VH-VL binders against b9lsn4. Designs and how they scored, part 2

Target 1, 153 residues: b9lsn4
Amino acid sequence: MTRVVAQGTFDLLHPGHVHYLEDAATYGDELHAIVARRTNVTHKPAPILCAEQRRDMVAALTAVDEAHLGHPEDVFVPIQRLDPDVIVLGFDQHHDEADIAAALAERGIDCRVERASGRDPRYEDELLSSGDIVDRILKQRGSDCDGAREGQR

## First folded at step 3 (VH-VL; framework fv_cosibelimab)

Design ca03
Fold by ESMFold2-Fast, scan of step 3:
Structure ca03 (fold): chain C 153 residues (1-153), chain A 124 residues (1-124), chain B 112 residues (1-112)
Amino acid sequence: as target 1 above (153 residues)
Amino acid sequence: EVQLVQSGAEVKKPGSSVKVSCKASGGTFSSYAISWVRQAPGQGLEWMGGIIPIFGTANYAQKFQGRVTITADESTSTAYMELSSLRSEDTAVYYCARVGRYDFWSGPYGMDVWGQGTLVTVSS
Amino acid sequence: NFMLTQPHSVSESPGKTVTISCTRSSGSIASNYVQWYQQRPGSAPTTVIYEDNQRPSGVPDRFSGSIDSSSNSASLTISGLKTEDEADYYCQSYDSSNKGVVFGGGTKLTVL
């Protein structure tokens, strides 16, 4: 059985997340998603929803066989436990596939690293970013001053 | 808990190179980025570059590109910073610092553990 | 590339509150997290605030951080000032476009 791992924050689910997970699922027989904890998110605002809720939402998606929480200190702990055959990166993730494969091999994890395809909006008002969704909520329902940060990521 | 221990002070001549080590103990090393930051006497903190040991990738501040090389040896949990073509203005305390809470798929975050510093004096 | 600008120095009496600003020259201050480091003479820096407003274990709750997008600034606020708070304070953020760490110039806090 070919086991595939996808990783992300998956805050407010949008079609980009669904596309990523559906594409990732095509690489094997079984797709496991690793959902980042709030403490693991370092380059953008903390997720709106708690990790357990984000995990449960991801677990409910047809493409996903199981969803797991990330480790607070070491992102490789759940990857090592799952022992995947393939890890699928999101389209916009910055790291090179070869660099990640080498890092995994160094930890004794023998797996391939692939990259999901991107997709364009399918209609005029489709939101493909959690940040865009948060921004729209804050603009329409939130305080100008206190909400500004959440909408600017 | 996690501690970073740096090599001892060095006195170097202009035009030479210096290599400072930073050994991590207690806790994880490989998946956290290690940054190198220097501070000239009476001056502020200046970022030189960093490495994520598990990826083997280093990034350098533009000012130091071509003169600085940052490496890591995961087997000894040690990061290194080598600065070449030394000038008197390179006299500074050099710090290593661990970047806390690094996401595997994203960029580094702020520093959480700092080494004690290594004084490098460049004089004739 | 952007710069982070801090006041060169601030002074206040024991027991009072002081605020140190950190202004980003281009791009939104909210685009990347801001950290604050405390450095006493002869010592390595230590982290007092991370992720804009979080405190590490062991840092007293009189230290707080905030972001103000309207002024494009982060602020470190220290209430109930004590003599041991006397130090240089540095803000730091990350420049995603250039994949580099940016430090502010530092602020010397004097408690007199």
Scores: ipSAE 0.012, ipTM 0.554, lowest interface PAE 8.5, mean pLDDT 82

Design ca04
Fold by ESMFold2-Fast, scan of step 3:
Structure ca04 (fold): chain C 153 residues (1-153), chain A 124 residues (1-124), chain B 112 residues (1-112)
Amino acid sequence: as target 1 above (153 residues)
Amino acid sequence: EVQLVQSGAEVKKPGSSVKVSCKASGGTFSSYAISWVRQAPGQGLEWMGGIIPIFGTANYAQKFQGRVTITADESTSTAYMELSSLRSEDTAVYYCARVGRYDFWSGPYGMDVWGQGTLVTVSS
Amino acid sequence: NFMLTQPHSVSESPGKTVTISCTRSSGSIASNYVQWYQQRPGSAPTTVIYEDNQRPSGVPDRFSGSIDSSSNSASLTISGLKTEDEADYYCQSYDSSNRGVVFGGGTKLTVL
């Protein structure tokens, strides 16, 4: 049995998330998703939906066997617990595969690191970003463009 | 409180390489990312790349691919940027800067502490 | 990849308010945090705003940051302008697709 781990924030599910998880599932027999808590997100605005709801939505997807919450302070904790054979990075994840594999090996975690393929919009109005969805909501329903960024910070 | 202290000014010939150091003192070194940013005379800020010392891994801007190398030595709390195949267009002030809040999956955000800068002049 | 576009220069009188814009060419400005840096001649940059609208310790409350999704831009606003505010200002964000830091071209603020 090969165990695959995918990781992300998964706020406001969109087709890009579905593509990522479906692609990740092809690398093994069992796909586990790690859903980031609000405290794990530092490079972009805090997610709109709470971590438990985002986890439950991810868990409901056909490609996902189990979904787990990330550790509030240490992203390696659930990875160490799951002991995966493969970690599949999202298309836009900032670290290189080799760099993550080396960091994991330093901690005694021996697994392969792969990267999912990206996908282009299939039609003109398709939204492939949670940020774009929030932006559209603020334009159509509100006047405070900073609302999404005032969450946990 | 963290300070970043860079090595002194250098004058180099075209085709040579330069290695600039950035020593952190007064705070945590290993878990913060260190970025390298340059500024040519009269020009704006240009990101070259960065490193997270605890991982020992670096990433680079596409423009500098193949001729920039960023490294770190945790035992001395020092980051390095080496630029090879120097041209006159590489004359610039080179800054190191600490990236504030960072986590492994989310990536870096803004710089909070800047080094004083190192002038590198490339001329014959 | 994307670019961040700033006006080349802005001018305003002491005591007045000035706003400097930073427009993202593709993708939402709200997708990644925006920082603002102040650079005086002969000096290294210093941070005046981080995470869109937060001020570092020691930065006066005259400095504020905001995001406007309708123009796909971030703004730095400086009220009660003082002569020491005269500097170059740079916005900065992160490009997830290229895994790189992006700076705006910089704006020269003149206080006259």
Scores: ipSAE 0.012, ipTM 0.553, lowest interface PAE 8.6, mean pLDDT 82

Design ca06
Fold by ESMFold2-Fast, scan of step 3:
Structure ca06 (fold): chain C 153 residues (1-153), chain A 124 residues (1-124), chain B 112 residues (1-112)
Amino acid sequence: as target 1 above (153 residues)
Amino acid sequence: EVQLVQSGAEVKKPGSSVKVSCKASGGTFSSYAISWVRQAPGQGLEWMGGIIPIFGTANYAQKFQGRVTITADESTSTAYMELSSLRSEDTAVYYCARVGRYDFWSGYYGMDVWGQGTLVTVSS
Amino acid sequence: NFMLTQPHSVSESPGKTVTISCTRSSGSIASNYVQWYQQRPGSAPTTVIYEDNQRPSGVPDRFSGSIDSSSNSASLTISGLKTEDEADYYCQSYDSSNHGVVFGGGTKLTVL
């Protein structure tokens, strides 16, 4: 049985996430997703939704067999536990496949590293980024909310 | 409290290479990424690249591809930046800086601890 | 690929408030955290703001950061200006698509 691992933040699910996970699932018999904790995210603003909720939403997707939380201090811990045959990087992931494979091999993890295909918008108003969704919310619903005002409503 | 201690100033000839070290004093690199940033006289900050030691992966700015190599020795908590084929335009102060948080799929974001800088002068 | 554009210089009198902008040329400014670094002549940079609006321990609350999606910019605001605030200020973000750190060109703050 071929075990595939995909990893991401998965805040505010959009069709790009679904495409990534569906593409990742084609590499094997079961797909496990690792969902980053807020403390794991440093290249962009922290996700809006808590890690447990994001995990549960990912777990509900048809392509995903199981969803797991990342380890706060060592990203290799869930990967070593799952012992995957394939890790599928997102289209825009920072590291090259060969570099990730080398880092995994250094820790005794021997698996293939593949990269998912990208996805273009399929209709005019389709959003393919959680950041774009947040920006849309801020522009349409305002960003002047504060704790005192919200508590008094 | 971790400090980053860099190697001393270097004077190099055009065409040679320089290797600058950056050692964590009072701690280790295990939970951090290290960026290398340079500043030519009177110029702004310019990112050269960085390394996430736990992953063993280095990434480089396009301008420096093919000339810069960034490595780390986790056992000594020391990062290195080697720049080859030196030109007079490479005269600059070179800084290492710690990235306080990172994840498996990202690179280098915010710097929280900076080294003191290493002046590299390239002249005939 | 994007650029971060800052004014080359700003000046203001002691006790007043100054704002330094950092505008992203493409993609949303909110897509990636923005940091602000202060550099005095002859010194290494130091962090005054991280993750858009957070202050490191030891940085006075006179320093604040903000994001404005309508202008696609980040801002560093310094109130109650002191002569010791004279320095070059750099904004910095991350480019996810090109996997690199991006610095703004820097702003020279003069307190006069």
Scores: ipSAE 0.014, ipTM 0.608, lowest interface PAE 6.8, mean pLDDT 83

Design ca07
Fold by ESMFold2-Fast, scan of step 3:
Structure ca07 (fold): chain C 153 residues (1-153), chain A 123 residues (1-123), chain B 112 residues (1-112)
Amino acid sequence: as target 1 above (153 residues)
Amino acid sequence: EVQLVQSGAEVKKPGSSVKVSCKASGGTFSSYAISWVRQAPGQGLEWMGGIIPIFGTANYAQKFQGRVTITADESTSTAYMELSSLRSEDTAVYYCARGRYDFWSGPYGMDVWGQGTLVTVSS
Amino acid sequence: NFMLTQPHSVSESPGKTVTISCTRSSGSIASNYVQWYQQRPGSAPTTVIYEDNQRPSGVPDRFSGSIDSSSNSASLTISGLKTEDEADYYCQSYDSSNHGVVFGGGTKLTVL
């Protein structure tokens, strides 16, 4: 049985998340998702929804067999526990596959590292990022009177 | 509280190399990304590159590709930046800065800055 | 891939409020965190705002940060201006597509 791990923040699920997880699932028999906690997300704005809710939403997706919360101090803890055969990176993740594989090997985790395919919008108004969804909400539902509600995301 | 202490000022000839060190104290070193940023006299801040020590792999700004090498030694909590083939235009204050990162993404925010190292390149 | 544009200079009287903008040329300003750094002459930069709107310990609450997605910009606001606020201010974000840090050009704040 091939065990696959995918990782992300998964705030405000969108088709990009679904594509990533579906693509990740093709690499093995069982897909586990690790959902990042709010406190250490630094590459994008902090997620709107709490980690437990995001985990539960991810766990409900057809492609996902089980969803787990990341560890607040040690990113390797859930990976070591799951002992995956494959880790699938998101299309736009910063690190190269080889760099992640080397970091894991240093900690006794021997697995293959792959990268998911990217996905272009399928139609004119499709949103493929949580940030774009938040921006849409702020534009359409937020107050923009003379700076009164600046800083809301 | 954490602080970053850099090596002292350097005067170099064109064509030589310089290696600046940045030692962290009072906080966690390996859990943060380290960036190198330079500032030429009267100019703005320019990112050169950074390293996430747990990976050992550095990322470099395109302008410095092939001339800059950034390394880290976790055992001594020290990061290094080496710039080769020096030109007079490389005269600048060089800063190291510590920032938060996400394991899976690696962005370089800068919450603690070193004091800076003046590198003068003159013939 | 993108640039962060700041005004070159701004000036205001003591006790007043000043706002410095930082506009992203492509992609959403909200896609990546924005930090703000203060640099006085002869000194290293120090962080006054991190993660869009958070203040480090020791930074007075006169300093605040905000994001405006409609103008695709971040703003640093300093109220109750004091002469010691006179400095260069830089915004900074991350370009995930090119794996690099982007700085704004800097804004010189003069307190007149």
Scores: ipSAE 0.028, ipTM 0.632, lowest interface PAE 5.7, mean pLDDT 84

Design ca08
Fold by ESMFold2-Fast, scan of step 3:
Structure ca08 (fold): chain C 153 residues (1-153), chain A 122 residues (1-122), chain B 112 residues (1-112)
Amino acid sequence: as target 1 above (153 residues)
Amino acid sequence: EVQLVQSGAEVKKPGSSVKVSCKASGGTFSSYAISWVRQAPGQGLEWMGGIIPIFGTANYAQKFQGRVTITADESTSTAYMELSSLRSEDTAVYYCARVGRYDFWSGPFDYWGQGTLVTVSS
Amino acid sequence: NFMLTQPHSVSESPGKTVTISCTRSSGSIASNYVQWYQQRPGSAPTTVIYEDNQRPSGVPDRFSGSIDSSSNSASLTISGLKTEDEADYYCQSYDSSNHGVVFGGGTKLTVL
């Protein structure tokens, strides 16, 4: 069976995430999604929702066969364990394809690295970013919360 | 659908080690965490640690760090808990339990093994 | 580290309602989910409530769970008590800072 891995933070779920995972699923027979823990996110603001909730939402999507939490110490451990045939990067993912391919080769993983197509807004008010959703909430509703809640609620 | 079946009762001498097995059947073994929880006679439940087989990641309660080792064999869908330097206070029923969808280390425990009595006596 | 404190025993007559509390010693009870397990003599525990107030398939609607932030406690409530409800009940939560599972001390329920 051809095993595909997709990776992301998947904070507030939006149609861009759904498009990414559906596109990734077309590369093989089985799609595994790896959801980054808060400690794995160093290149953008910390996610609003806890990692377990984000994983559960991703796992509920029809395109996803299994969703996993990232490893806190080594981002390649879940990838190495899953031993995928294809890794599909998100359209806006910060990881460089060459850097990922080099790291995989260094660890003996024989894997193709692909990138998903982008998704343009289908209508004027469609939000395709977790950051845009947070920004909309702050502007329309206000907020007195600075930190994310610990735990799984 | 999912069943956890543990190895049989053991009688051990102080200072020895015990290794209890927990075999999973039905459903996916590798992607769910298996925890070990013990219960001394007439006492409450005490979490010892667990393992996520697909990641090879084990997590141990501080009280047992250095004495407990939890492993998994994905080819046989079996988790193991080994406790060394046994004392009479380690006499207990040892349970394996599968953690549901959340963070692999928190509950709920959705399936439990039947328990394994380990008796430590001279 | 925190502790979860339960009463050692509770007792009530058949047909009546009983409530078992589970109090967190530090940090908010609401910061992590609370589960409740039932254990009869000679048996492994089984889940009666998960994620604060959810009931697994096969558990009667007489069982319910709640969280009270003012007392920093979770509660298991069993209505219409039956003799078969006699068991030890354990609450359980999670310590995110130590990555550890925490159990309450357990409550023996007697139906007289």
Scores: ipSAE 0.000, ipTM 0.509, lowest interface PAE 14.2, mean pLDDT 82

Design ca10
Fold by ESMFold2-Fast, scan of step 3:
Formats: sequence, C-alpha cells, structure tokens
Structure ca10 (fold): chain C 153 residues (1-153), chain A 124 residues (1-124), chain B 112 residues (1-112)
Amino acid sequence: as target 1 above (153 residues)
Amino acid sequence: EVQLVQSGAEVKKPGSSVKVSCKASGGTFSSYAISWVRQAPGQGLEWMGGIIPIFGTANYAQKFQGRVTITADESTSTAYMELSSLRSEDTAVYYCARVGKYDFWSGPYGMDVWGQGTLVTVSS
Amino acid sequence: NFMLTQPHSVSESPGKTVTISCTRSSGSIASNYVQWYQQRPGSAPTTVIYEDNQRPSGVPDRFSGSIDSSSNSASLTISGLKTEDEADYYCQSYDSSNHGVVFGGGTKLTVL
C-alpha cells in the first residue's frame, strides 16, 4: 500500500487544484491532502475561505481519500503522523524535491518527493488560480455596478 | 529583539572572492529564511538569493547563478554570502535580511529584520 | 518573470498626502504579498508595510498600503507628511514561478 501526501492552500477550488490532486493520486494507492491553515500561508495573500471549509471541499474530491488540516507551528507534524511513502509537490511550488526529502529524512520520514505536472488552460477564459478568481470578482462585482444598472448582463 | 550583525567592510581586487557573514541573535534562526540583497552606489535594491537554514536550500537570482554561494551554519546562527570573480560593478553595500514568517510550501516573501550592511569595494 | 515599476521621484509639501505606486508587468499583483521598505541616506532599509497593508510595530498610522487589481498595482500612501519621511521607498513582491524576490526600482520622496 502506497500512501501519497499532497499539500496546499486550496482556496476557491479551480481546475488547477483538481489536476494537481488527480496527478498526485497516480503515485500511490491512497491520497491524503494537507490543507494549510491561514497562519501557514506566508508568501501569498491570506485565503478567502476558512481552513475547515477548504478542507471539506478538498475531502469531497474523488481523487482525495482523506483531507487534514496543517499544524499551525510545525509543518512536519501532520506529515510525520501520516508517515507517507510519497509527497507530491505542486507544479510551481518553491522548494526543490531533494531538499524536502533530506529535511524529511532528518525527521525520520523515509519518503520520496515528486512534483506534479502543470496544466494549461483548456479554453480561452479558464481560470487556474485563486488570485485570478478574486481579481475577476473584484473587477466584475466591485467595479461593474453601472454596467449592471444599465441592463448589461 | 532579533538583530542581524554583518562582518566589516572589505576591499578586494578584480577576479578575487569575498565572503560576508551575517550573525543572528535574539530569536529563532533555523526556520527563518535569510536573503541577501545588494545596493550599488546610488542604485536600487537587488536580490541575490536566499537560504532556509533548516533545509540547506539556497535559491539564487538568475544574474548571480554560478558566482554566488549562500550557506548557513545553524550551530553559530550565521549565514554567509560568497561572491566570486569580482568585478568593479560588484562594488556595493551587501545586506542580509531575515524573511518574515516561513511556510514549508510557500517560500520566502518579505524581509522584516535587516543587517546593517557590508560595503564591498572592488578596485585595483 | 515580471517587473515592478515605481515612479522615480515624488514630492509634496509638509502636512499633505502622497501616494507611491508599484505596478506589476505580468501576472496579478494580488497573487503575492507586497511589502514596502523605507531607506534613508546611509541607512539600511526598514519595513513600513508588509503583507500588502499591515504596519509593523512602531510605524505611524500615517503609512498605509493598498492593492488595486484594476491597475495591477500596489500603493503606499503617506498622510500628514513630515520632513523625516524624506527617503527612498521600495516595493517588493515574490515571483513564485521563478522562485525569486522582485524589487521595484525605488521612488525618491522629497518633502518640500
């Protein structure tokens, strides 16, 4: 039995998230997703949705066997408890696979680190980032009040 | 109160190497990323690279790939930046800076504590 | 893979409000946090705004940050200008695709 772990923020689920989790699932027999708490997100804007809701949405995806919340102070706690065989990084995640594998080995976690493939848009207006979705909302709902009142739909 | 203290000014000849140190005190070292940023006289801030000591992971700006090496010694809470094949245009103040809150998956974002800077002059 | 563009200089009278923009050339400005640094001559930079709009302890509430997705820019606003605000200001973000820190070119603020 091969246990795979994927980790991310998963705010405002989009096809890029689904692709990542589906690709991660191909590396083993069961996929566990670790969903970052708001306090775990540092180089991106804070997620719009609360961690519990993001976890529940991820847990509902066919590719995911179980979803867990990250630990607020120690990123390795849920990983160590799950004792995975493979961790699959997102396509554009910052850290190098070998460096993460070495850090995990120092914590007693014997685990392969793989990276998911990227996903290109399948059609002209497909949004593959939570930031782009938020920007679209702000542009069309925050600034297009006059257009809506003018009968544009 | 976290402080970063850098080594003193250096005068180097073209073609030589320089190694600048950055010692952290009064806070956690290993889990915070340390960035190196330089500033040529009268010019803006330029990121060179950074390291996350707990991983040993160093990332470098494309411009400095092959010439810069960033390392960390957790036992002494000291980060180092070594720049080789020095040229006159490498004359600059070199800063170390601590990246704020760190996330295993997200990587570095902003600097919260800055060292005092180290002037490196490259002249013959 | 992107640039952050700031005006080279701005000037305003004491007591007035000034705004410094920071425009991202590609990708959304909202995709990554923006920080603002203040640098006085002969000194190391100090952080005046982090995570788009947060102030560090000790920074006066006259300093504020904002993001405008419609112009793809971040802004630093300083109200009630004082002569001690005269400095260079740099915006900074992170390029997750290329794993690198990006600085704006800097803006010299003169308080006339």
Scores: ipSAE 0.012, ipTM 0.542, lowest interface PAE 8.4, mean pLDDT 82

Design ca11
Fold by ESMFold2-Fast, scan of step 3:
Structure ca11 (fold): chain C 153 residues (1-153), chain A 125 residues (1-125), chain B 112 residues (1-112)
Amino acid sequence: as target 1 above (153 residues)
Amino acid sequence: EVQLVQSGAEVKKPGSSVKVSCKASGGTFSSYAISWVRQAPGQGLEWMGGIIPIFGTANYAQKFQGRVTITADESTSTAYMELSSLRSEDTAVYYCARVGRYDFWSGHYYGMDVWGQGTLVTVSS
Amino acid sequence: NFMLTQPHSVSESPGKTVTISCTRSSGSIASNYVQWYQQRPGSAPTTVIYEDNQRPSGVPDRFSGSIDSSSNSASLTISGLKTEDEADYYCQSYDSSNHGVVFGGGTKLTVL
């Protein structure tokens, strides 16, 4: 039995998320997704939807066997509990697989690190990022900026 | 509170290299990323690259790829920035800065919360 | 890649409010957090705003940050302006496509 872990924020699900999770599932028998809490997101605006809702949406996807919340203070806690055989990084993730594997091993997590393939748009006007979806909403439906940063005040 | 203490001013000849150090004092070194930012006289801030010491992973601004090497030594809580093939245009104050929050999974450097005092590097001849 | 554009200089009288803009040339300003740094003459930069609108401990509440999607810009607002606020101010964000930090060109604030 091979247990695979994927990790992300998964705010406002789009085809890029679905592709990532489907690709991750091909690396093993059971796919677990770790959904980041707002406190785990440091490089981009806080997600619009609460963590529990994002987890439930991810859990509903065919490729996902179980979805879990990240730990508010320590991103390694759910990974240590799951004890995966494989962690699959997103296509555009900055780190090398070997560097992530070494950092995990230092924390007692012994697993293989793989990388998902990228996804090209399949039709005109396909949105492949949560940020692009938020931008579209703000432009067409609302006024300045507050929507993207709800819950950070 | 954590302080970042940098090595002293350097005067270098064109074509040589310089290695600037940045030592963390009064706090944990390995739990954060370190960015290197330079500022030429009278000019703005320019990001050169950064490193996550616990992973040994460094990334560089495209302008400096091939000339800059950023390393860290956890045992001494010190990060280093080495810039090679120096030219007069590299005359600047070089800062190290701590990335206050770091996204482990993405490896992104985006916000600095503690800054070193700066190191003046003068390239002349 | 993108640029962050700031006005070269702004000036205002003591006690008044000033706003410094930071406009992103491509992609949404809201797609990555914006920080603001203050640099007084002869000193290293210090952080006055992080994650768009958060204030570090010790920074007066006269400093605030905001994002304006309609102009694709971030703003630093300083109220109750004091002479010690004279400094260069830099905005900064992250470019996910190029995995790099981007700084604005800086704004010189003069309090007269």
Scores: ipSAE 0.042, ipTM 0.630, lowest interface PAE 5.4, mean pLDDT 84

Design ca12
Fold by ESMFold2-Fast, scan of step 3:
Structure ca12 (fold): chain C 153 residues (1-153), chain A 124 residues (1-124), chain B 112 residues (1-112)
Amino acid sequence: as target 1 above (153 residues)
Amino acid sequence: EVQLVQSGAEVKKPGSSVKVSCKASGGTFSSYAISWVRQAPGQGLEWMGGIIPIFGTANYAQKFQGRVTITADESTSTAYMELSSLRSEDTAVYYCARSPRYDFWSGPYGMDVWGQGTLVTVSS
Amino acid sequence: NFMLTQPHSVSESPGKTVTISCTRSSGSIASNYVQWYQQRPGSAPTTVIYEDNQRPSGVPDRFSGSIDSSSNSASLTISGLKTEDEADYYCQSYDSSNHGVVFGGGTKLTVL
């Protein structure tokens, strides 16, 4: 049995997320997704939807066998527990495959690291990022005040 | 509480290299990222690069790629920035700064604790 | 990649309110958190706002941050201006495409 792990935030699910998970699933027999908690997101605004809801949505996708919440302090904890054969990085993720494999090996995880393919828009107005979706909502339904971030911390 | 203490001022000749240290006290060193930022006299802040020790990764601004090397030694809780092929334009105060939040899939969050700065003067 | 553009200088009288803008040249300002740093002459920068609108412990509530998607900008607002607020202010965000930190050019605040 080849166990594959994919990880992401998966806020405001879009076709890019679906493509990533479908591509990740092709690397093995069983796909587990790790869904980041709000405390795990550091480079962009925290997700609008709570972690449990995002996990449940990801778990409902055909490509995903099981979805798990990330650990609030240590991103390697669920990976160590799952003991995967393959971790699939998103197309645009900034870490090099070899660097991640080396970091995992230092923690006793012998795992292959692969990278998913990118996805091009299939039609004129397809949105492939959560940020673009939020921006569209604010322009069409909101004001210059950013209420979406209220209550995140 | 985390404090960052940098090495002392340096005077260097053009063409040489400089290595600045940043020693962290308090907290678990590997639990945060360290950035290096410089500021030429009277100029703004310029990001040089950063390191996330737990992932073993360093990222560099394109302007400094090939000239800068950022490393970390967890056993001594010290980060280093080495800049080679120095020119007079490299005269600046060099800062290290901590990013307290980061994850496996993203870059470092903004900076919360700054070192005191290290003046590097490049003169002939 | 993108640039963050700030006015070079702003000035206002003590007790008044000032706003410093930080405009992102491409991509949405809302895509990545914005931080604001204060730097007084001869000192290292200190953080006055993180994650768009959060204040670190010890920063007075007269400092506030906001995002305006219509102008693609972030703003730092300082009310009840005091002479000790004179400093350079820098905005900063993260560029996911180039895996790097981006700083604005800085704004010199004069309180006179």
Scores: ipSAE 0.028, ipTM 0.645, lowest interface PAE 6.3, mean pLDDT 84

Design ca13
Fold by ESMFold2-Fast, scan of step 3:
Structure ca13 (fold): chain C 153 residues (1-153), chain A 124 residues (1-124), chain B 112 residues (1-112)
Amino acid sequence: as target 1 above (153 residues)
Amino acid sequence: EVQLVQSGAEVKKPGSSVKVSCKASGGTFSSYAISWVRQAPGQGLEWMGGIIPIFGTANYAQKFQGRVTITADESTSTAYMELSSLRSEDTAVYYCARVGRYSFWSGPYGMDVWGQGTLVTVSS
Amino acid sequence: NFMLTQPHSVSESPGKTVTISCTRSSGSIASNYVQWYQQRPGSAPTTVIYEDNQRPSGVPDRFSGSIDSSSNSASLTISGLKTEDEADYYCQSYDSSNHGVVFGGGTKLTVL
């Protein structure tokens, strides 16, 4: 039985996340998703939604067999415990598969590293990033905002 | 949150060996890499090797392979560095340091928590 | 394997800007993240920059990092120079092929 791991923040779900997880699932018999906690996110702003909510949303997706929270201080702990055969990187990851495999091997994890395919928008107004969704919300629903006030009631 | 406390200064004879300890307190020990870095008087930083206790994996700088052994005891949250066949050139402050702040995706390696250092003097 | 080369020393007056370079001898400087450490006499090093250009909490915004692919170098820039910035500075990267940490030779910063 081939066990596949996918990892991400999954803050505001969009079709890009669904595509990534569906593509990852094709590499094996069971797909485990690791959802990053706020403390695991060093390359982007902190996620808006709490980790447990993001995990539950990911767990509900058809492609995902189980969803797990990352370790607060080390993203490799869940990966080691799951003992995967394949780890699937997102399409837009800038790291080479060989470099990731070397980092995993340094931690005693010997598995195949693959990369998911990308996809283009399927229709004119499709949003494929959490950042674009946040921007759209701020533009269409944002209002005047008070600065912080001392002694706020 | 994690603090690294090293064993005390040592004076050794040429040809002997030294074993320096590094005890972690607070936070997670096993899943972080612990590196050993030395600094001879007036010289720069030199990486010797590192270990990830939970996986039992150790890597050594080529200069020290065959002469250095890095181990860890998860039950006591302690890492060790043993250097054999000591020469006067091995006189240095030896640091242990946690390899911190890296993600699966970014792969950066840097030290974020350092021990206080252990002076090892090799003289007759 | 590769080496990281830094100038042995740099000096500048208070309030001015100083830049310390870190040049990779082979392979691209952009292939692996670069960290910068500050070390005062008698102390263990502390991190001032990680992942090329990120600052740890508590490090002033006067410290910045950058990568220049044309010179195959990383740089640490300290603006508004203060006497407390006087220290040795080390760059550090990772060699994926040898699975090893590489340090630069260090730069002594003197604030006059």
Scores: ipSAE 0.006, ipTM 0.488, lowest interface PAE 10.1, mean pLDDT 80

